# Designs tried in a protein design chat: VHH binders against Lysine racemase. Part 29

Target 1, 368 residues: Lysine racemase, of Oenococcus oeni (q04hb7)
Amino acid sequence: EAIHRSTRIEFSKSSLAYNVQYTKQVSGAKTLWLAVKSNAYGHGLLQVSKIARECGVDGLAVSVLDEGIAIRQAGIDDFILILGPIDVKYAPIASKYHFLTTVSSLDWLKSADKILGKEKLSVNLAVDTGMNRIGVRSKKDLKDEIEFLQEHSDHFSYDGIFTHFASSDNPDDHYFQRQKNRWYELIDGLIMPRYVHVMNSGAAMYHSKELPGCNSIARVGTVVYGVEPSEGVLGPIDKLKPVFELKSALTFVKKIPAGEGISYGSKFVTSRDTWIGTLPIGYGDGWLAEYQDFQLLIDGQKCRQVGQIAMDQMMVALPHEYPIGTEVTLIGKSGKYENTLYDLHKHSGVPPWKITVAFSDRLKRMVV
Short names: E, the ipSAE of ESMFold2; O, the ipSAE of OpenDDE; V2, 0.75 times the mean of E and O plus 0.25 times the DockQ between their complexes.

## First folded at step 14 (VHH; framework vhh_8k46_1)

Design t3 (from s2 with R108E; at its last look DockQ between E and O 0.80; V2 from the best seeds 0.00; counts 0 for: pae O 4.9 > 2)
Fold by OpenDDE, look of step 14:
Structure t3 (fold): chain B 368 residues (1-368), chain A 122 residues (1-122)
Amino acid sequence: as target 1 above (368 residues)
Amino acid sequence: AVQLQASGGGFVQPGGSLRLSCAASGFTFDDYAMGWFRQAPGKEREFVSAISWTGGRTYYASSVKGRFTISRDNSKNTVYLQMNSLRAEDTATYYCAAKTNRGEYTPEYDYWGQGTQVTVSS
């Protein structure tokens, strides 16, 4: 992490708390699990995880075992669900850290039973209703798993069961309905654990009333991070607050005469004497080439990024000379202007969640 | 006054193509998601396709996925529906609609245009 650089991501605690409360209100869910996979969608795994409980988050969901381990090693004892499958040889580790662990097959359970020793694993059964990513697909297989867990209660605790909706944010809800129906068919008559969770961001915001008995938990990411799941197609974008800001500062300022090329390949050439600022951020940080020519904010003014974005630096056209150290807002507010993730999305075509995930670990991340 | 003017409908043989256009006026176009719906005689109106206000997200009914493409040009306040590989069952009156990306959660669209007829027949 480059802490001796002005470039930084600022994560809004108050905005996160607001979005959590709003999501719970709309969905009716009493419990919210926040997905913090992929470095909390680029917002910072540990920073977000540390403040999550204070913001009303009841648990965390990660993708891989190491994300959970990192959170635990940081001293965070919050409930953690591992969403992705893990190699059975790591089952004892998952148990030791008290992770709710996703399981997709009876064979996995049989293998784990042989190696858990004195450990007892908290098990989350995955049911595939149409996502076709992980999980059992038949009622028989699901029943067999449940029975196995009951018969081997010395090594397993049947604590969770879930499915994932592939199209919960689609105005055409046919596929959603198909998955929903399949879900209820599969679980009918079976023993349910404490945690029955099926609502991702889309389902939580648009379909919670259609999920009786399964809508107490919202397992969400996108919506809590301030991005409307359908991007305005099914819900308003202004009911959520942005949680992400990106700021930097001018590291160099010079006046360039007319006819001069800026950056690699001289794709931008000055038409007049122009003040040019340099920023310590580039595509190596996650400010992608697709973001070229985006309007940055300096002192409440829009300033065009000019020239090809370099790996660690980029240039911006200035209306006049500014001193070195002048703050530059890439995403966020400056005066009467605001650059949102949606603005950058519109400019680049890159989806908001892919924008934030693309930022590297090198960027300093701060909670504000 | 708010207006959604659809055009591009007509007669086409099975396997043919049409391109619908909907020109919007009277509201801030880029603050709205746009959608296409269709209604056949004796049937309910059904969703065909939608596009977010940025154009970054597109949605399709399963019946038209892979055959239809929705797009928009905010500089022209226009949304398009490219319809390829048309089938007899695609015969319907097609409607353009606008949904604000602001306000309250609601499934309803705010504005609807007049329909344009699409007939697919041999």
Scores: ipSAE 0.873, ipTM 0.947, lowest interface PAE 0.5, mean pLDDT 96
Fold by ESMFold2, look of step 14:
Structure t3 (fold): chain B 368 residues (1-368), chain A 122 residues (1-122)
Amino acid sequence: as target 1 above (368 residues)
Amino acid sequence: AVQLQASGGGFVQPGGSLRLSCAASGFTFDDYAMGWFRQAPGKEREFVSAISWTGGRTYYASSVKGRFTISRDNSKNTVYLQMNSLRAEDTATYYCAAKTNRGEYTPEYDYWGQGTQVTVSS
């Protein structure tokens, strides 16, 4: 992280807590697992994981083994689910770190059985109802996995089972209904474990009442990080709080005569004598080239970003001279104006989590 | 009073194109998601397309994806549906609808237009 400059993400603990409580209220879920994969959707793996429990989060979900290990090495003993498949040779490590571990085939279980020694692995069975990515696709294969787990209880604990909905936020719900019906068909009559978890953000917010017996656990990211899963098409945008602001400050200010080009290739040319400010953020921080011309907020006014975004800096047109050190809000509030991820999505065509996941390690993250 | 005035329907041969418009008044257009729905005689109304209040996010029914494009112009309080590669099964009355982006999670659209007829026939 570059901690010796003004450019930073300010992450709101109180907004996270509010969104967790609101999500439980709307979905009826008694248990909420927060996805912290991909650096907590760009917000900071350890920064978010350290505050999650006090915000009402009941467990953490990561994609890869090393994300879970990093959380454990930071001294966090919360419940951790590994959602992504792991190489079978790491099964003993997943056991030693106390992870609920996703398994998608009987062959994987048979191989793990040979190498677990005295270790006992907590198993989360993946059921593929239509994502076509991981998990068993037939009741016979699912039965075979469950029977294998029961026959080898010295090495395995059957603790979880799940599926994932591909289209839970789509106004056209035909595919959601097909996956839901397939799920209930596949699990009917089978032994169910402690954790049955099918609700992503869209399912939690729009479909929970359609998921009887399978709606106690919300496994969510989007909604808790403050983005309405349909971006306001199916649900309200005024009930979730943004969880972060992105701020910087002017480091240089100068007046440029009319007719001069700004930044690489002189692609922006001033139409009048214009005050131009410079701020220390660029595509090396994950402020991508697609965000060119976005309206930034300075002292309660909209100020257009101008010229090509450089690796480490960019320029903004100012209505008058501002002092060096004047705060610039890229995402967040300034006076009566607010920039949101929805606004940047519209401007750039880049969806919210692609925006935030692109924030690099250099971009300072702080909890407020 | 709230009004959603749909227009641009008509007769077209298979493979042809039409552009529907829906002009809105009586509410703050910028605070609403917009949708297109259609209903053929004797059938239930079905979802066609939707667009977020900013215009940044769009959705399409699987039957129209790749052929139809929704857009909006907030300065004109208007939502559009560009329909290309039209087929006989696209024949229906097309309705625009508006849904507030505030309040509670509810399935209902708040306002509906009168509809415009699209007929695809040789």
Scores: ipSAE 0.706, ipTM 0.884, lowest interface PAE 1.4, mean pLDDT 93
ESMFold2 (binder alone), look of step 14: mean pLDDT 79; pTM 0.794
ESMFold2, look of step 16: ipSAE 0.677; ipTM 0.875
ESMFold2 (binder alone), look of step 16: mean pLDDT 80; pTM 0.796
OpenDDE, look of step 16: ipSAE 0.021; ipTM 0.442

Design t4 (from s2 with Y105W R108K; at its last look DockQ between E and O 0.80; V2 from the best seeds 0.78)
Fold by ESMFold2, look of step 14:
Structure t4 (fold): chain B 368 residues (1-368), chain A 122 residues (1-122)
Amino acid sequence: as target 1 above (368 residues)
Amino acid sequence: AVQLQASGGGFVQPGGSLRLSCAASGFTFDDYAMGWFRQAPGKEREFVSAISWTGGRTYYASSVKGRFTISRDNSKNTVYLQMNSLRAEDTATYYCAAKTNRGEWTPKYDYWGQGTQVTVSS
């Protein structure tokens, strides 16, 4: 992290807590697991994981074993689900760290059985209903896995079963309905574990009432990080709170004569004598070149970013002289104006999580 | 006095193109997601496409994806549907609709246009 400059992400604990409660209220879910994969969607793996429980989060979900290990090594003993497949040779490690571990095949279980020794693994069975990513696709294969777990209970605890919806946020719900119908067909008559979890953000917010008996757990990221899953096509955008602001400050200010080029290649040329500010953020921080010309917020006013975005710096046109140190809001509120991830998505064509996941390790993250 | 006036329909040969427009008035257009739906005689109305209030997010029915493009111009209070590679099965009345992006969640669209006829025929 670059802690000796003004450029930072301010992550709101209160907004996260609000979004958790709102999500539980709308979905009816009694249990909420927060996805913290990919550095908590760019917000900071440990920063978010450390505050999650007090915000009402009931457990954490990660994509890879090392994300879970990092959380444990930070002293966090909360419930952790590993959603991604792991190499069977790491099954004893997953047991030692107390992870609910996703399993996609009987062959994996048979191999793990041979190497677990005295360890007992908490198993989450993956069921592929049409995401076509991981899991078994037939009732026979699912039944064979369940029977194997029961026959080898000295090494396995059958604790979870899940599927993932590919199109739960789509106004055309034909694919969601196909996956839902397949799910109930596959699980009908089978022994069910403690954790039955099928609801991602779209399913939780739009389809929970269509999932009887399988709607007690919301396994979500998008909605809790403050983005309406359909970006306002299906649901309201005024009920979730943005969870972060991205801020910087002017490090240099000067008046540039009319007709002068700004930044690489002089592609932007002043049309009048113009105050130009410089701020320490660039594509090396994850503020991508595609964001050129975006309106930044300074002292409650819109100020156009001008010139090509450099690796570590960029320039902004100012309506008048501002002192060095004047705050610049890239994402967030200033006066009556607000820049959102929706605004940047429209401007750049880059979707919200590609924006935030691109934020580099250099960009300071602080919880407020 | 809400109005959604769809236009641009007509007769076209298979493989041809049409561009539909829907001009909106009587509400704050920038606060609404916009959608296109279609209905052939004797069939239920079906979803075709939708676009978020900013224009940043779009959705398409599987039957039209890759052939149709939705867009909007908030300065003109207008949503568009560019329809390429038209097929006989695209023959229908096409309706535009508006849905608020605020308030309580509901699956229903708030306002509907009267529709414009598209006929794809040899």
Scores: ipSAE 0.693, ipTM 0.876, lowest interface PAE 1.4, mean pLDDT 93
Fold by OpenDDE, look of step 14:
Structure t4 (fold): chain B 368 residues (1-368), chain A 122 residues (1-122)
Amino acid sequence: as target 1 above (368 residues)
Amino acid sequence: AVQLQASGGGFVQPGGSLRLSCAASGFTFDDYAMGWFRQAPGKEREFVSAISWTGGRTYYASSVKGRFTISRDNSKNTVYLQMNSLRAEDTATYYCAAKTNRGEWTPKYDYWGQGTQVTVSS
């Protein structure tokens, strides 16, 4: 992490708390699990995880075992669900860290039973209702898994069961309905664990009332990070608060005469004497080439990024000379102006969650 | 006054293509998601496609997925529906609609245009 640099991501604790409350209110869920996979969608795994409980988050969901381990090693003892499958040889590790561990097959359970020793694994059964990513697809297989867990209670605790909706944010809810019906068919008459969770962001916001007995837990990411799941197609985008800001500062300022090329390939050529600022951020940090020509904010003014974005630096046209160290807002507010993730999305075509995930670990991340 | 003007409908043989356009005026176009709906005689109006205000997200009815493509040009205040591989069952009056991306949640679209007829017949 480059801490001796002005470029930084600022994560809003108050905005996160607001979005959590809003999500719970709309969905009616009593429990909210926040997905913090992929470095908390680029917001910072540990920083977000540390403040999550204070913001009303009841548990964390990760994709891989190592994300959970990192959180535990940071001293965070919050409930953690591992969403992705893990190699069975790591089952003892998952048990030791007390992770709710996703399981997708009976064979996996049989193998784990042989190696767990004195460990008892908290098991989350995956049911595939149409996502076709992981999980069992038949009632028989699901029943067999449950029975196995009951018969081997020395090594396993049947604590969770879930499915994932592939199209919960689609105005055409046919596929959602298909998955929902399949879900209820599969679980009918079966023993349910403490954690029955099926609502991702879309389901939580748009379909909660359609999920009786399965709508107490919201397992969400996008909506809590301030992005409306349908981008305005099904819900308003202004009810959520942005949690992400990106700031930097001018590291160099110079006046360039007319007729001069800026950056690689001279894709931009000055038409007049122009003040040019340099920023310590580039595509190596996650400010992608697609973001070229975006309007940055300096001292409450819009300033155009000019020239090709370099790996670690980029240039901006200035209306006048500014001193080195002048703050630059890439995403966030400056005066009466605000650059949102939606603005950058509109400019670049890159989806908001892909924008934030693309930022590298090299960027300093701060909670504000 | 708010106006949604649809065009591009007509007669086409099965397997043919049409491109619908809807020109919007009287409201801030880029603050609205846009959608296409259709209604066949004796049937209820049904969702066909929608596009977010940025154009970054598109949605399709299962019946048209892979055949239709929705797009928009905010500089022209226009939404498009490219319809390929048309079938007899695609015969309907097609409507353009606008839904605000701000304010209170509502399942209803705010503005509707006049329909344009699409007839697919051999």
Scores: ipSAE 0.845, ipTM 0.932, lowest interface PAE 0.6, mean pLDDT 96
ESMFold2 (binder alone), look of step 14: mean pLDDT 80; pTM 0.801

Design t5 (from s2 with P107R R108P; at its last look DockQ between E and O 0.87; V2 from the best seeds 0.77)
Fold by ESMFold2, look of step 14:
Formats: C-alpha cells, sequence, structure tokens
Structure t5 (fold): chain B 368 residues (1-368), chain A 122 residues (1-122)
C-alpha cells in the first residue's frame, strides 16, 4: 500500500451492514456468507474480513486455501468456506485452520482419508447441476460420498452440500429452472447436513421463493458490495449503498495558456487559459486508461479529467485556482454531486466488478 | 410524452437478416434497461433480449442466442436488434420495452412500443 500519499479507498462499514441487512430482507435468508475472494472484490481481504461479523455477516467464503489462511493468520476465527477444490495433499492444513472444505469426488475423499492422520476435515459436498465445473452429477455418486463420510467420521464431518446456478440473473430463466429441478431430484431422500447452500446473488435476489427448504443461506458477494447483479436489467440499481469512496488530492496546480497540450501525445489541447491540477493516481493504481475524461468532484464542482492517464498521475481541468492539497473525489460524494461505480461504468464501458477488482495493492484501503 | 418507435420489420426469407431499431423519447434513455419481446398470433408474449443501461450487459432467450445481437446507442436514444439466420418461428410482432433501473425489485417494464412486424416465410 502507498500510505504516504492522499490517494485512498475509504470503505464504509455502515454501507456494508446496510447491504447485508437488505440482502437478507429481500432474499429471506437467515444466514449470509460474504464472498471475500479476489481481495474482497478489490476492497481489501483483511480490511473487509475484520469488520464482516459486526456488519451482520455470518461467515466468509474464499476461492483458494491461501485466502483462508491469510484471514486466520490475521486472527479472525469466523466461519470460513473454501469454495474452490484443493489438492488433496493440503487436506490436513485445511483441517488445522478449521475451514469448511469443498470436495468434488469420492476419490478425493478416499485419498484424504489416507493422509489426514489425527485431523478431522469439515466437508462441503459439491453437486454439479449444470455449471459443469465441479461436483458429482448423479444421485448414486452423491450417496456414495455421503456414505463414505459417515463411515469415516474419525476423519470427516459432513457439514455442507451445495450447487451453483450458472444463469440465476438471466431474464430467460429456463436454465435456472433446469438446474433447480435437477438439484431437488438429486437430493431427494438423502441425509442433509447442517449447511445446505444453493443461493448465489442472483438466486438470492430473484429466485429465493422458488427454493423451498434450500433458501436459508445466501452465499453472496456483488450485491453486498453494492452492485446490482444484473446491472439493472432485473433489479434496481438504487437500493444498495455504495460501499466505498475513492479520493485523492491536488499535488500541483498551474495555469496553462490556450493552445497547450496536456499529457502524453498532447491529445487534449486547451482552448483557453486553463487551470490544470495534478493528482497522484494512475493506471498503476487501477484507475484505467478507459476512465479518461471522467468528471471528478472537487469542492462540490464537476471537473473533467483531461489528457492521457499516466501510470501514477493524471491531470484535471479546474474552473479556477485551487490550493495544493484540495481534495478530489473520484468515486463518492462532494457537495450535491455523487460519482458511483455505475457512473464510471456508463462513462467507460468497464463493468463495476472489473473496476473494483482492478484496484491494485498500491491503493491504500481504510475502513470508515 | 414517452415514445418507443420500433421499425425495421418486414418480410424476409429463411436464413435472411433484419435489423430492428427502437427510437426512444420522453425519458432519460441512459437510465433505462431496454428489452425486446415478441408475440406471434395466438401466442403469449415472450422475452427475446435485454441490454443494461450502459450497453455492457446483454441477455438472450435460448431460442435466439447466437443469431440475434442487441445493442444500444445512447447518443441516438436508440436500441437495436440485429437478427441473423432467421427462421419461420421468428415470425412475430417485435416490441421494444424500457425499464427504469430504479425502484423496487422485480419491477415490470415501464414503457412499451407499438411493435414492428417480422415475417419469415419461404
Amino acid sequence: as target 1 above (368 residues)
Amino acid sequence: AVQLQASGGGFVQPGGSLRLSCAASGFTFDDYAMGWFRQAPGKEREFVSAISWTGGRTYYASSVKGRFTISRDNSKNTVYLQMNSLRAEDTATYYCAAKTNRGEYTRPYDYWGQGTQVTVSS
């Protein structure tokens, strides 16, 4: 992180808490697991994980073992689900760190049984209903896994079972319906564990009432981070709160005569004498070249970013002289104006989730 | 007054192409998701395609995926449907619709066009 400059992400605990409550309200889920994969969708793995429980999050979900380990090593003892399959040789490590661990096959379980020693692994069974990525595809194979877990209870606890919907946000819901029907066919008559979790963001927000007996757990990311999963096609974009602001400050200010080019290639040329500010953010921080010309907010005024965005800096046209140190809001509120991820998406064509996951490790993150 | 004027329909032979346009006025086009629906005589209206307010996210009914492409030009307040490899079963009146990206979850479309006829026949 670059902690000795003004440029920072301010992450809102209260907005996260609101979005968690709203998601539970809309979906009817009593339990919410927050996905913190990919550096908490760019917001900061540890920053978000440390505040999640007090925001009403009931557990964390990560993609890879190392994400879970980092959370544990930061002293966080919350429930952690590893969604991605892990190499069987790391099963003892997953047990030692107390992860609910995703398992896709009986062969994996048989191999883990041989190497767990004194360890007991908390198991989350994957059921493939049509994502075609991981998990068993037949009731027989599912029964065989459940039986194996129960016959080897010295090494395994059967704690979770799940599927993942591939098209839960599509207005044409035929594929969702096929996966849903397949799910109920596969689980019919089987012993169910404590955690039965099928709802991703789309299923939670659009289909929860269609999932009787399997709609108590929402396993979500984008909606809690304040991004509507269909980007406004199925649901509204104005009911979730933005979870962060991106701010910087002017480090240089000068008046440029008419006819002068700004930044690389002189692609922007002043049409009149213009005050130009410089701020320390660029595409090395994840403020991508596609964001050129976006309106920044300074002192409650809209100020156009001008010239090519450099790796570490960019320039903005000012309506008058501002002092060095004047705050610049890239995403967030200033006076009566607000820039949102949706505004940047509209300007740049870059989707909200790609914007946030592109924020680099250099960009300082703080909880407010 | 809100207007959604669909055009570009007509007669075409199987395997042919048409491009539908829907010109919008009377609302802030940039703040709306746009959709295409179709209805054949005696049938229920069915979803064809939708596009987010930015144009970055698109959806298709399975019956048209790979053959139809939705797009929008916010500078012209227009949504398009490029229809390729047309089949007899694509014969219908095609309607454009607009839905605000605000409000309660699962809101219906706010505005509907009058439609344009597409006829695919040997």
Scores: ipSAE 0.612, ipTM 0.870, lowest interface PAE 1.8, mean pLDDT 92
Fold by OpenDDE, look of step 14:
Order: structure tokens, then sequence, then C-alpha cells
Structure t5 (fold): chain B 368 residues (1-368), chain A 122 residues (1-122)
């Protein structure tokens, strides 16, 4: 992490808390699990995880075992669900860290039973209702798993069961309805664990009332990070607060005469004497080439990024000379202007969550 | 006054293509998601396709997925529906609609245009 650099991601604690509360209000969910996979969608795994409970988050969801381990090693004892499958040889590790662990097959359970020893694993059964990513697809297989868990209670605790909706944010809800019906068919008459969770961001915001008995938990990411799941098609974008800001500062300022090329390949050539600022951020940090020519904010003014974005630096056209160290807002507010993730999305075509995930670990992240 | 003007409908043989256009005026176009709906005689109006205000997200009814493509040009205040591999069951009156990206969840579309007829017949 490059801490001796002005470039930084600022994560809003108050905005996160607001979005959590709003999501719970709209969905009616009593419990919210926040997905913090992929470095909390680029917002910072540990920083977000540390403040999550204070913001009303009841648990964390990760993709891989190592994300959970990192959170535990940071001293965070919050409930953690591992969403992705893990190699059975790591089952004892998952148990030791008290992770709710996703399981997709009876064979996996049989293998785990042989190696868990004195460990007892908290199990989350995956049911595939149409996502076709992980999980059992038949009622028989699901029943067999449940029975196995009951028969081997010395090594397993049947604590969770879930499915994932592939199209919960689609105005055409046919596929959602298909998955929903399949879900209820599969679980009908079966023993349910403490955690029955099926609502991702889309389901939580648009379909909660359609999920009786399964709508107490919202397992969400996008919506809590301030991005509307349907991007305005089903829900308004102004009800959520942005949690992400990206700031930097001018590291160099110079006046360039007319007729001069800026950056690699001279894709930009000055038409007049122009003040040019340099920023310590580039595509190596996650400010992608697609973001070229985006309007940055300096002292409440829009300033055009000019020239090809380099790996670690990029240039911006200035209306006049500014001193070195002048703050630059890439995403966020400056005066009466605001650059949102939606603005950058519109400019580049890159989806908001892919924008944030693309930022590297090299960028320091701060909670504000 | 708000106006949605659809065009591009007509007669086409099965397997043919049409491109619908909807020109918007009287509101801030880029603050609205746009959608296409269709209604066949004796049937209810059904969703066909939608596109977010940025154009970054597109949605399709299962019946048209892979055959239709929605797009928009905010500089022209226009939304398009490219319809390929048309079938007899695609015969309907097609409507353009606009929905604000602000306000309440699951609200109805705010504005509707006049329909344009699409007839697919051999």
Amino acid sequence: as target 1 above (368 residues)
Amino acid sequence: AVQLQASGGGFVQPGGSLRLSCAASGFTFDDYAMGWFRQAPGKEREFVSAISWTGGRTYYASSVKGRFTISRDNSKNTVYLQMNSLRAEDTATYYCAAKTNRGEYTRPYDYWGQGTQVTVSS
C-alpha cells in the first residue's frame, strides 16, 4: 500500500450505515450480510469489515477462504460466510476459524468427515435453482446431504442453506419466478437450518415479499455500496448514497506552449499555451485507459484529463496555475460539482462494480 | 410537452429484420431508463426490453433474448430496438416508454409513446 502518496480511496462510514438501514427497510430483512469479496468490491476488505458492525451489518460474506482468514487475523470476530466452494482438505481450517462454509455435494461431506478429526464444521448447503454455478439440483441430493449432516453431527452443524438468483434485477421476472418456484419445491418438507438466505441485492430490493419464510436475511453487496441493482430500471438511483471517493493531488505543474504533445503517443496536442498538472495515479492503480478525457474536479472546477493515461501518472489541463499539492477529486464532490461512479460508468462503459474492483491494493484506503 | 415518437415498424417476412426508433422530447432524456413494450391483439401488454439511463445495462424478455438489441443515443434523445430473426409471434404494436431513475422503487413508467405496428407474416 502506497501510503506516502496523495492518491487515496475514501470510504464513507455514514453512507454505508445509511445504505444498510435503507436496504433493511426496503427488504424487511432483520439480518444483513455484506459481501466483502474481492477486497470489498475494491473498497478495502479490512477497512470495510472493521466498521461493518457499527454500520448495522450483521455478518460478512466472502468468496474465498483466505478473505475470511484475513478478516480473522485482523481481529474481527464477526460472522463470516464463505460463498465459494473450498477444497475439502481445507475443511479443518474453515472449522477452526468458525466460518459458515458452503458445501455443494455429498461427496465433499463424506470426504470432510474423514479428515475433520475433533473439528466441527458449520455447513451452508448450496442449492442450484438455475444459476448453474454451484449446489445440488435435486431434492433427493439435498435430502441426502441433510441426512448425512444429521447422522454426522459430531463433525457437522447444519446451519445454513441458500440459493442465488441469476436475474433478480430484470424487469422480466420469468426466470426469477422459475428459480423461486424451484427453490420452494426443493426445500418443501425438508429440515431447515437457522440461516435460510436467498436474497441478493436484486431480490432484496424488488422481490422480498415474494419470498415468505426466506426473506429474513439479505445477503447483499451492490446496493449497500451505493449502486442501485438495476441502475434505475427498477429502482431509483437517488435513494442510495455513494460510499466511494477517489482523491489525489497535483505532483507537478507546468505551462506548456501550443503545439506540444502530452503523454505517450502525443494523442493530445495543446492548441494554446496550457497549464498542465500531473497526478500520481495511472492504470496500474486501476484508473483504466477507458477513463481517458474524464473531467476531474479541482477547486470546484471541471478539468479535463488529457493525454494517454500512464501506468502511474496522468495529466490534467488546468485553467490556470495551481500550486503543487492542490487536491484533485476524481470521484466525489468538489464545490458544486460531483463526479459519481455513474458518471465514470457513463463515460467509460465500465460498470460501477467493475470500476471499483479494478483499483489495486497499492492505493491506500481510508475510512471517513 | 412530453413526447415519445416511435418509428420503424412495418411488414416483414419471418426471419427478417426491423429497427425501431423512439425520439424523446419534453424531458431530460438521460435521467430516464427507456423501455420497449408490445401488445398483440387479444393479449396483454408485455415487456420486451429496457435500457438504463447510462446505457450500461440492458434487459430483455426471454422470448426476444438473442434476437433483439436495445440501444440509446443520449445526444439524440433516441432509443432503438434492433429486431432480428423476426417470428410470427413478434407481431404486435410496439410502444416506447420512459421511466425516471429517481423516486420510488418499482414505480411505473412515467411516459408512453404511441405504438408502431410490427407485422411478421409470410
Scores: ipSAE 0.852, ipTM 0.937, lowest interface PAE 0.6, mean pLDDT 96
ESMFold2 (binder alone), look of step 14: mean pLDDT 81; pTM 0.802

